VHH binders against q9ft69r177to353. Designs and how they scored, part 21

Target 1, 177 residues: q9ft69r177to353
Amino acid sequence: LSTWVAHKDCLVLAATGSGKSLCFQIPALLTGKVVVVISPLISLMHDQCLKLSRHKVSACFLGSGQLDNCIEEKAMQGMYQIIYVCPETVVRLIKPLQKLAKTHGIALFAIDEAHCVSKWGHDFRPHYRKLSVLRENFCASNLEFLEYDVPIMALTATATVNVQEDILESLHLSKET
Below, E stands for the ipSAE of ESMFold2; O stands for the ipSAE of OpenDDE; V2 stands for 0.75 times the mean of E and O plus 0.25 times the DockQ between their complexes.

## First folded at step 16 (VHH; framework vhh_7uia_1)

Design r1 (at its last look DockQ between E and O 0.81; V2 from the best seeds 0.00; counts 0 for: pae E 5.2 > 2)
Fold by ESMFold2, look of step 16:
Structure r1 (fold): chain B 177 residues (1-177), chain A 121 residues (1-121)
Amino acid sequence: as target 1 above (177 residues)
Amino acid sequence: QLQLVETGGGLVKPGGSLRLSCVVSGFTFSHYAMAWVRQAPGKELEWVSGISPSGGYIYYKDSVKGRFTISTDNAKNTLYLQMSSLKPEDTAVYYCARYSRDWTKTMFDYWGQGTQVTVSS
């Protein structure tokens, strides 16, 4: 979290089951701002929302697996502290998310399973390569109401040097200070 | 009085089939999305499948897609899960659950008591 407090991007390398999700959940609780989490699978988003519900944290997911049409509208009105979104959906929602950042603030974007951006990884997903749009659309130079760029936190258990380099370049992440 | 009652669990050999039923009462079944959620011994709850109130939208966890089929019978207020090609990894207590319309507090607002499914040689 020291990197997030300094308002900078980071890459989190942590084994599955090590509490990796706390890295993005704590900023939501500390700031009261929204955290947007990009996740590759409907089932993962369901399981995360179920866990958060049991711990009394308001969360939802958006995308093709969402059965209630009203959830997206409520999410963009700031009713949920943590919003899970598949990569395709977050690209579609850039403009609504900019409005959400103005009205309620976005503490960070978390890109879970970030190795999916790399063709050298075991689970390449082409839509992950389009997520660099988050940096471009949520920086202080482009949104005058922002004091700092919205940080991007990439999270994965996969650690080869080639995959790490591909994540940093493809997502346009700043080097860790 | 709102109730969700699961039935149809049991012991089955790998490759076998079971059909779970969830009979609901005390609410308008056709107004709510429903899900099956399971919990293996010592593991966390795991979402398996969901179905819209109309039955027009159906989603599955990838590991069960093609093996499990969720369905509803609105006239009988009953949710079903047809399970085929069962594997030992499917051993769990299976719950039916109702999606809340207000996720700010909870994702599922009502749960059944669960039915045990055991897949063992």
Scores: ipSAE 0.162, ipTM 0.604, lowest interface PAE 5.2, mean pLDDT 77
Fold by OpenDDE, look of step 16:
Structure r1 (fold): chain B 177 residues (1-177), chain A 121 residues (1-121)
Amino acid sequence: as target 1 above (177 residues)
Amino acid sequence: QLQLVETGGGLVKPGGSLRLSCVVSGFTFSHYAMAWVRQAPGKELEWVSGISPSGGYIYYKDSVKGRFTISTDNAKNTLYLQMSSLKPEDTAVYYCARYSRDWTKTMFDYWGQGTQVTVSS
């Protein structure tokens, strides 16, 4: 959280059930800006949205298919505090997300299960290798309305040194991470 | 006046099958996405399966993929959950739920009373 406050990228190593979700939920609550969470599992996104709903936090999930065709539009209009999204979907929504960043602000990109970017990990997912587009498209040098780069928080449970390095390199996180 | 009524629960041995039904009234069934949610004793609510209004998009919890099948009959205003290869871990109260059109307020805006599913040897 301290790193996030400094508007810097960070890698969070936290075990399952350790409350790592708070790391990206709190920024949404504190800033009033949108947090975008990249998650690999639809079931997990459903559970998280359900949980957040019970706590009066507006959250939605976006995937390749939508249960409600209006949700994506609403999300891009800033109607939700937290947007869960599959990696393939976030890549598709780069331009709409840039508009969202301009009109409402994006406090954080949280990449859950970040180890999925690495072939050295136990759960490699090819779509995660495309997530460098976040750093590339949400930086102050690219978007003039940004005072600073939108922070990226990579979250993973146990990860070897090789996997950690791969996460940092693959996601194009800042050298200071 | 809106109502969701689940049926089909019961006691079954591991490996058995059950078919849950949810009959809805008070709204246009075909206009809403529907879901099955379950709650085991001492555990939090967990999402099981969802289906879009058109039926074009279907999702499952990973732990039930290949075993559970969600479907709808618009003519009967009924949502179904066919469960097969049931496991003790599937023991829970199963709820039929309607996805809200305003998730800023809640993910599901209407629930049934639930039907008990018990898987035990």
Scores: ipSAE 0.597, ipTM 0.835, lowest interface PAE 0.8, mean pLDDT 91
ESMFold2 (binder alone), look of step 16: mean pLDDT 86; pTM 0.876

Design r2 (at its last look DockQ between E and O 0.92; V2 from the best seeds 0.00; counts 0 for: pae E 4.4 > 2, framework grips)
Fold by ESMFold2, look of step 16:
Structure r2 (fold): chain B 177 residues (1-177), chain A 121 residues (1-121)
Amino acid sequence: as target 1 above (177 residues)
Amino acid sequence: QLQLVETGGGLVKPGGSLRLSCVVSGFTFSHYAMAWVRQAPGKELEWVSGISPSGGRIYYKDSVKGRFTISTDNAKNTLYLQMSSLKPEDTAVYYCARYSRDWTKTIFDYWGQGTQVTVSS
C-alpha cells in the first residue's frame, strides 16, 4: 500500500494463498475508484468474482468465459468496483477504459500472474507481452485529466531475478519500485 | 417453486467416468447461462465449467478441459456434466448454479444442494 499511496508502480512477490489479491482490493475499497485486474485464466477470474460477491464487493470479469454480453457495457459505466480482464481483452478495451478513468477514476492496474510475460518463466503467455500498452495509454502525459500515471501493480507468487527483471522491463514499470 | 437438483454423483476409481445431471424447475431454463462449481473438502468453491443459454458458448477450467463436457437438454430442463478420466483431485461436491443477470449483487443467484463425487482406489 505505501507504494500505491506514493503513486508508484510495484512488483509484489507473494505466495499463492497469502492474500496477494488484497493488495489491489484494498485500494478499490478505500478510494471508490475502479481497479482493473489482468488475469490469465477464466477459472481464476470466476473464483475471484465469486469470493468478492459474497463480501458485497461488486466485481465482474470481461472477455473469454463471459456469457452475459451486457456485463462489458455495465462495467464501462462504472457499475463494478473491480474488473477482471484477460490480457487480450484489456488491449481491445483501451479507449473505453480511458473514458472510465475520466468519469469514475482507475486506482490502479493489477497484473496478476505477471511471470506470464517472461519466456524464461514456467507459464509464458504471449498476450501478456502486449500489456506494456497500459503504461503508454494511462500516463499523465497521455491523459490530460491525470495528475499522476495510473499505477501498475505486478503480482506473482514465484519469480527468479531474471524473471523479475523481464517483468519490469517488458511492462515498462518504474525502476524506482 | 425454483429448484436445482443434482444427481449422478458417486464413488469411482481413477480413470473412471460419471455423468452429473441437474434438473431445473421454476424458471425458463433456456434463458439463463448455467455452470458447474465444485468444492473439495477444506477448500474454496471452484468454478468448473459454464454454458450459454443457447449452448453455443462453452468454457472450461483448464485442468478439466478435454475430460469434462458440459451440455444442456432444453426439452428436459436439464444441465449435464459428463466427466471422464477422473482423477483423485476431482473429488468434491459438485453444484449446479445459475448465472445471475445482476453481478453487482452476486454472480450465481441460485444453487443446487450438490452431489458428491469421490475418486479413490
Scores: ipSAE 0.224, ipTM 0.638, lowest interface PAE 4.4, mean pLDDT 78
Fold by OpenDDE, look of step 16:
Structure r2 (fold): chain B 177 residues (1-177), chain A 121 residues (1-121)
Amino acid sequence: as target 1 above (177 residues)
Amino acid sequence: QLQLVETGGGLVKPGGSLRLSCVVSGFTFSHYAMAWVRQAPGKELEWVSGISPSGGRIYYKDSVKGRFTISTDNAKNTLYLQMSSLKPEDTAVYYCARYSRDWTKTIFDYWGQGTQVTVSS
């Protein structure tokens, strides 16, 4: 959270069930800006939305598992505090997300299960290799309305040094990370 | 007067099968996406399966893929969950839920009372 406050990218190593979700939920609550969470599984996104609804946090998920065609438009209009999205979907929504960043603000991109970017990991997912588009398209040098780069938080459970390096490199996170 | 009523739960041995039904009333069934959600003792609610209004889009939790089948009968205003190859881990109260058209506050706006499914040797 300290790195987030400093508007810097960070890699969070936390075990499942350790409350790592709070790391990206708190920024949404504190800033009033939108947090976008990249998640690999439809079931996890459903479960998280269920959980957040009980706490009166507005959350939705976007991707192939979404059964309501109107949700995407609402999400891009800033109707939700937290947007869960599949990696393939977030790539498709870069331009709408830039607009969202301009009109409502994006506090954080959280990449859950970040180890999925690495072939050395136990759950390699090819779509995660495309997530460098986040850093490339949400930086102050690219978007003039941004005062600073939108922070990216990569989250993973136990990861080897090699996997960690792959995460940093693949996602084009700041070298200061 | 919107109502969802689940039936079909019970005790079954591992490897067994059950068919859950959810009869809905008070709204146009075919206009809403529907879901099955379950809650095991001491655990959080977890999504199991969802189906679009037209039935053209169907999704499952990974742990139930190949074992569970969600379906609808619009004429009967009924949602089904065919469960096969049941495992002890499937033990839970199963709820029929309607996807909300306004996700601002909740993903599901109406639920049934639930039906108990117990898988035990």
Scores: ipSAE 0.621, ipTM 0.835, lowest interface PAE 0.7, mean pLDDT 91
ESMFold2 (binder alone), look of step 16: mean pLDDT 84; pTM 0.849

Design r3 (at its last look DockQ between E and O 0.93; V2 from the best seeds 0.00; counts 0 for: pae E 3.6 > 2)
Fold by ESMFold2, look of step 16:
Structure r3 (fold): chain B 177 residues (1-177), chain A 121 residues (1-121)
Amino acid sequence: as target 1 above (177 residues)
Amino acid sequence: QLQLVETGGGLVKPGGSLRLSCVVSGFTFSHYPMAWVRQAPGKELEWVSGISPSGGRIYYKDSVKGRFTISTDNAKNTLYLQMSSLKPEDTAVYYCARYSRDWTKTMFDYWGQGTQVTVSS
C-alpha cells in the first residue's frame, strides 16, 4: 500500500492467506476510484466477486464467464468499485477504460497471479505477456488528464528470483519494490 | 413464493457418479442465469459452474471441467449437475443459486438449502 501512495509500480510476493488482495482493495475504498484487477481464471474471478459481495463491496468481473450482458456497460459507467477482468478482455477494453479513468479515475491496475507471465513459473498463461500495454496506455505521457502513471501492482504468492525478474521485465515494471 | 430445492446428494466412492437436481418455483426459470456453488467443510464458498438462461453459454471451474455437466430442463423448471469421476476433494455441500440482476447489491440473490455430497473410500 505505501508503494501505491508514492505512485510507483510494485511486485507483491505474499503467502496465501496473508491478505494479499487487501493491497488492491483498500485503495478502491479509500479513494472512491476504480481498481481494475487482472485474474487468470473465471473461477477465481467468480470466487473473488462472491467474497466481496458478502462483505458489501461492489465488484464485478468482465469477459469470459460473464452471463449478464449488461455488466460491462455498468462497469464502464463507474458503478463498481472493483472490476476483475481476464487478460484478453482487458486488452479489448483499453479505450473504454481510458474513458473510465478520465470520468471516475482508476486508482491502480492489479495483476493477480503475476507468475502466469513467466514460462519458468508453475502456471504460464500466454495472454499475460500482453499486459505491458497497460503501462503504455495509462501513462501520463499518453493521457493528458493524468498527473501520474496509473500504478501497476503485480501480485503472486510464490515466485523464484528468475520468475520475479521475468515478471518485472515482461510487464515493464519499475524496480521500486 | 420463490424457492430453490436441491436433491440428489449422497455418499459415493471415488470414481462414482451423482446427478444433482434443483427444482425452482416462484420465478420464470428460463429468464435467469443459474449456478452451482459448493462449500467444503471448513472452507469458503466455491463457484463450480454457471449456465445462461438459454443454455447457450456454459462455464465450469477448471478442476471439474470434463467431469461435471450443467444443464437445464425448462419444462420441469429444473437445473442439473451431472457429476462423474468424483474425487474426495469434491466433498461439499452443493448449492443451487440464482445470479442477481443487480451486482451492486449482491452477486447471487437466491440460494437453495444445499445438498451434501460425500466422496469417500
Scores: ipSAE 0.304, ipTM 0.690, lowest interface PAE 3.6, mean pLDDT 78
Fold by OpenDDE, look of step 16:
Structure r3 (fold): chain B 177 residues (1-177), chain A 121 residues (1-121)
Amino acid sequence: as target 1 above (177 residues)
Amino acid sequence: QLQLVETGGGLVKPGGSLRLSCVVSGFTFSHYPMAWVRQAPGKELEWVSGISPSGGRIYYKDSVKGRFTISTDNAKNTLYLQMSSLKPEDTAVYYCARYSRDWTKTMFDYWGQGTQVTVSS
């Protein structure tokens, strides 16, 4: 959270069930800006939305498994505090997300299960290798309305040194990470 | 007077089968996507399966893919969950739920009372 406050990218190593989700939920609550969470599984996104709804936090998920075609439009209008999205969908939504960043603000990109970017990890997912588009498209050098780069938080329960390095490199996180 | 009523739960041995039914009343069944959600003792609610109003889009939790089948009978206003190859980890209260049209408030706006499914040797 300290790194987020400083508007810096960070890698969070936290065990499953440790409450790592709070790390990216708190920014949404504090700033009133949108947090976008990249998640690999539709079931996880459902479960997280269910949990958040119980705590009166507005959340949705986009991509495969979505049964309401209007949700995406609403999400891009800033109607939800937290947006879960699969990696392939977030790539498709770069331009709409830039608009969201401009009109409503994006506090954080959270990449859950970040180890999926690495072939050295136990759950490699090719679409995660495309997530560098986040750093590339949401920086102050590319978007004039941004005072600072939108922070990226990579989260994983476990990662070897090699996997950690892959996460940092693959996602184009800042060198200060 | 919207109501969801689940039935079909019970005790079954591992590898067994059960068919859950959810009869809905008070709304146009075919206009809303529906879901099955379950909760095991001491665990959080977990999504199991969802189906679009037309039935054209169906999704499952990975752990139940190939074993569970969600379906609807619009004429009977009934949602079904056919469960096969049941495992002890499938033990839970199973709820029928209607997806909300306003997710800014809640993902599911109506739930049934649930039906107990127990898988034990």
Scores: ipSAE 0.789, ipTM 0.902, lowest interface PAE 0.6, mean pLDDT 93
ESMFold2 (binder alone), look of step 16: mean pLDDT 84; pTM 0.854

Design r4 (at its last look DockQ between E and O 0.18; V2 from the best seeds 0.00; counts 0 for: pae E 6.8 > 2, placed apart)
Fold by OpenDDE, look of step 16:
Structure r4 (fold): chain B 177 residues (1-177), chain A 121 residues (1-121)
Amino acid sequence: as target 1 above (177 residues)
Amino acid sequence: QLQLVETGGGLVKPGGSLRLSCVVSGFTFSHYAMAWVRQAPGKELEWVSGISPSGGRIYYKDSVKGRFTISTDNAKNTLYLQMSSLKPEDTAVYYCARYNRDWTKTMFDYWGQGTQVTVSS
């Protein structure tokens, strides 16, 4: 959270069930800006939305598994505090997300199960290798309305040194990470 | 008066089958996406399956893929969950739920009372 406050990218190593989700939920609550969470599993996104709804946090998920096409439009209009999205969908939504960043603000990109970017990991997912588009498209250098780069938080329960390096490199996270 | 009523739960041995039904009233069934959600004792609510209003989009929790089948009968205003190859881990109260249109407050705006499914040897 300290790194987020400093508007820096970070890698969070936390065990399953350790409450790592709070790391990206708190920014949404504190800033009133939108947090976008990249998640690999539809079921997980459903469960997270269910959980958040019980805590009166507005959340939705986009991509495969979505049953209502209107949700995407509403999400891009800033109607939800937290947006879960699968990696393939976030790539498709780069331009709409830039608009969202401009109109409502994006506090954080959270990449859950970040180890999926690495072939050295136990759950390699090819679509995760495309997530460098986040760092590339949400920089103050390319978006004039941004005062600073939108922070990226990569989260994983377990990662070897090699996997960690892959996460940092693949996602184009700041060298200060 | 909107109402969801689940039936079909019961006790079954591992490997057995059950068919859950959810009869809805008070709204146009075919206009809403529907879901099955379950809650095991001491555990959080977990999504099981969802179906779009047209039935064209169907999704399952990974742990139930290949074993559970969600379907609808619009003429009967009924949602179904056919469960096969049941496991003890499937033991839970199963709820029928209607997806909210905008999710701005809640993912689901209406729930049934639930039906108990117990899988035990």
Scores: ipSAE 0.741, ipTM 0.875, lowest interface PAE 0.6, mean pLDDT 92
Fold by ESMFold2, look of step 16:
Structure r4 (fold): chain B 177 residues (1-177), chain A 121 residues (1-121)
Amino acid sequence: as target 1 above (177 residues)
Amino acid sequence: QLQLVETGGGLVKPGGSLRLSCVVSGFTFSHYAMAWVRQAPGKELEWVSGISPSGGRIYYKDSVKGRFTISTDNAKNTLYLQMSSLKPEDTAVYYCARYNRDWTKTMFDYWGQGTQVTVSS
């Protein structure tokens, strides 16, 4: 398990189960800022939103399969503390998310199932390769209102050294984990 | 004026049954999803069961599946929880709650006062 300073990027290697999701849920609760979680499957995002709703944590998911046309607009207005989004959808939402970061703050971007970025991994998904745009568009040098870069937390249950290195390189994370 | 009023709680022996009722007023009952939520002494709130506005979707916490039945009577604006095979672990204050339709940060926008259920020999 790799650990980082609270305002820096990190790679989380955690056993399968709900314990991994606490790594991004706690920052949302402590800061009151939005946490954006990138996840590869709509069904997984739906299950997580149901669990969070049962714990009185406001959450939504965005992406293919969302039938309520108002959810995305409300999410970008800060109505949900945790926003799950699929990788291809987050790319088109960069500008709205920059506004959300200015008006309500974004505590971090969590990239769940981060091994999907690696061609060395068992579940490569090409859209994960595009997630470096998060670093590029949410850094303090790019956005004047930020005191520091919005941290990126990459999470996976198990990753070989090659996959870990590929995650760090592909997502433009700090050289330490 | 919105009100949720629970009744039907009480003392019952293990293995016994109770039916909780929640009579609502001040809103169109059939337009809102409803839930039962409980709190044991010194414990956090715990969602027990939920029902869609139409009654077509019903969900239960795993530990109560097969023992509790949630239902509605739209003509009477009443939500029910039929509890059977009660265990001491079911001892709690039981609240009826209305899901917020717009998914605000407070998931339930209205709560009843609660009714005490005590399961003890």
Scores: ipSAE 0.015, ipTM 0.211, lowest interface PAE 6.8, mean pLDDT 75
ESMFold2 (binder alone), look of step 16: mean pLDDT 87; pTM 0.887

Design r5 (at its last look DockQ between E and O 0.84; V2 from the best seeds 0.00; counts 0 for: pae E 2.9 > 2)
Fold by ESMFold2, look of step 16:
Structure r5 (fold): chain B 177 residues (1-177), chain A 121 residues (1-121)
Amino acid sequence: as target 1 above (177 residues)
Amino acid sequence: QLQLVETGGGLVKPGGSLRLSCVVSGFTFSHYAMAWVRQAPGKELEWVSGISPSGGRIYYKDSVKGRFTISTDNAKNTLYLQMSSLKPEDTAVYYCARYSKDWTRTMFDYWGQGTQVTVSS
């Protein structure tokens, strides 16, 4: 977490079940700012929201699989500490998320299952390659109310060196990891 | 009093079929989205499928898509899960759950007691 406090991007490589999701959950709890998590599957987003709900952390997901039409508006009003979003939906929501960053703050973007950007990985998903827009649209040079770029945290359980390099390049992350 | 009661579980061989039912009372069934959520022994809860109040939007976990069908009968206040081509990995307790209209409090606000599904050769 010290890299997030220093406003830097990072790549988290941690085994499944080792507490990888805590890396983005703790910043939300400590700062009171929103954490936006990009996740590839509606079932994964459902399971994570269910787990957080049972631990009394307010969370939602947006996009495919959301059955309640009102959740997106409530999320953009800052009602949830953690917002899960599928990759294609986050691109649509850039402008509302910029407003959310202004009104409530966004502590970081977490890109879960980051290996999905790589064709060398076991689970390539083409929409993940578009996530570089997060860097472009949440940097201090483009948003005057930001003192620092919103950090991007990429998370994956395992990745070969080739996949790690592809993650860093495709998501436009700093080379400090 | 609000109540959700699951039935239809049992022991079945791989490749077999079961239909789970969830009879609902104490609220207007057609006004709420519903889900099936399962838990294998020693594992976390796992969302399986969800259906909108109108029945017009339906979603499945990828591993069950094409094998499971969620549906509702509003006249009988009943949620169904038709399960076919069952695999040992589908073995779990299956719960009927109602989506909350206020996720700041909880994601699912009412749960059934669960029904056991066991798929074994």
Scores: ipSAE 0.386, ipTM 0.745, lowest interface PAE 2.9, mean pLDDT 81
Fold by OpenDDE, look of step 16:
Structure r5 (fold): chain B 177 residues (1-177), chain A 121 residues (1-121)
Amino acid sequence: as target 1 above (177 residues)
Amino acid sequence: QLQLVETGGGLVKPGGSLRLSCVVSGFTFSHYAMAWVRQAPGKELEWVSGISPSGGRIYYKDSVKGRFTISTDNAKNTLYLQMSSLKPEDTAVYYCARYSKDWTRTMFDYWGQGTQVTVSS
């Protein structure tokens, strides 16, 4: 959270069930800006939305598992505090997300299960390799309305040094990470 | 007057099958996406399966893929969950739920009372 406050990218190593979700939920609550969470599984996104609804946090999920097309439009209009999205879908939504960043603000991109970017990991997912588009398209040098780069938080459970390096490199996170 | 009523739960041995039904009333069934959600004792609610209004989009939790089948009968305003190869881990109260058109407050705006499914040897 300290790195987020400093508007810097960070890699969070936390075990499943350790409450790592709070790391990206708190920014949404504190800033009133939108947090976008990249998640690999539809079931996880459903479960998280269920949980957040109980705590009166507005959340939705977008992507291949979306059952209502109206949700996407509302999400891009800033109607939800937290947006879960599959990696393939976030790539498709880069332009709408830039608009969202301009009109409502995006506090954080959280990449859950970040180890999926690495072939050295136990759950390699090819679509995660495309997530460098986040850093490339949401930086102050690219978007003039941004005062600073939108922070990216990569989250993973225990990862080897090689996997960690792959995460940093693949996602084009700041070298200061 | 909106109502969801689940039936079909019961006790079954591992490897057995059950078919859950959810009869809905008070709204146009075909206009809403529907889901099955379950809650095991001491555990949080977990999503099991969802189906779009047209039935053209269907999704499952990974742990139930290949074993569970979600379907609808619009003429009967009924949602189904065919469960096969049941496991003890599938033991839970199963709820029929309607996806909300507005998720700003909740993902599911209406729920049934639930039906108990117990898988035990």
Scores: ipSAE 0.732, ipTM 0.876, lowest interface PAE 0.7, mean pLDDT 92
ESMFold2 (binder alone), look of step 16: mean pLDDT 86; pTM 0.876

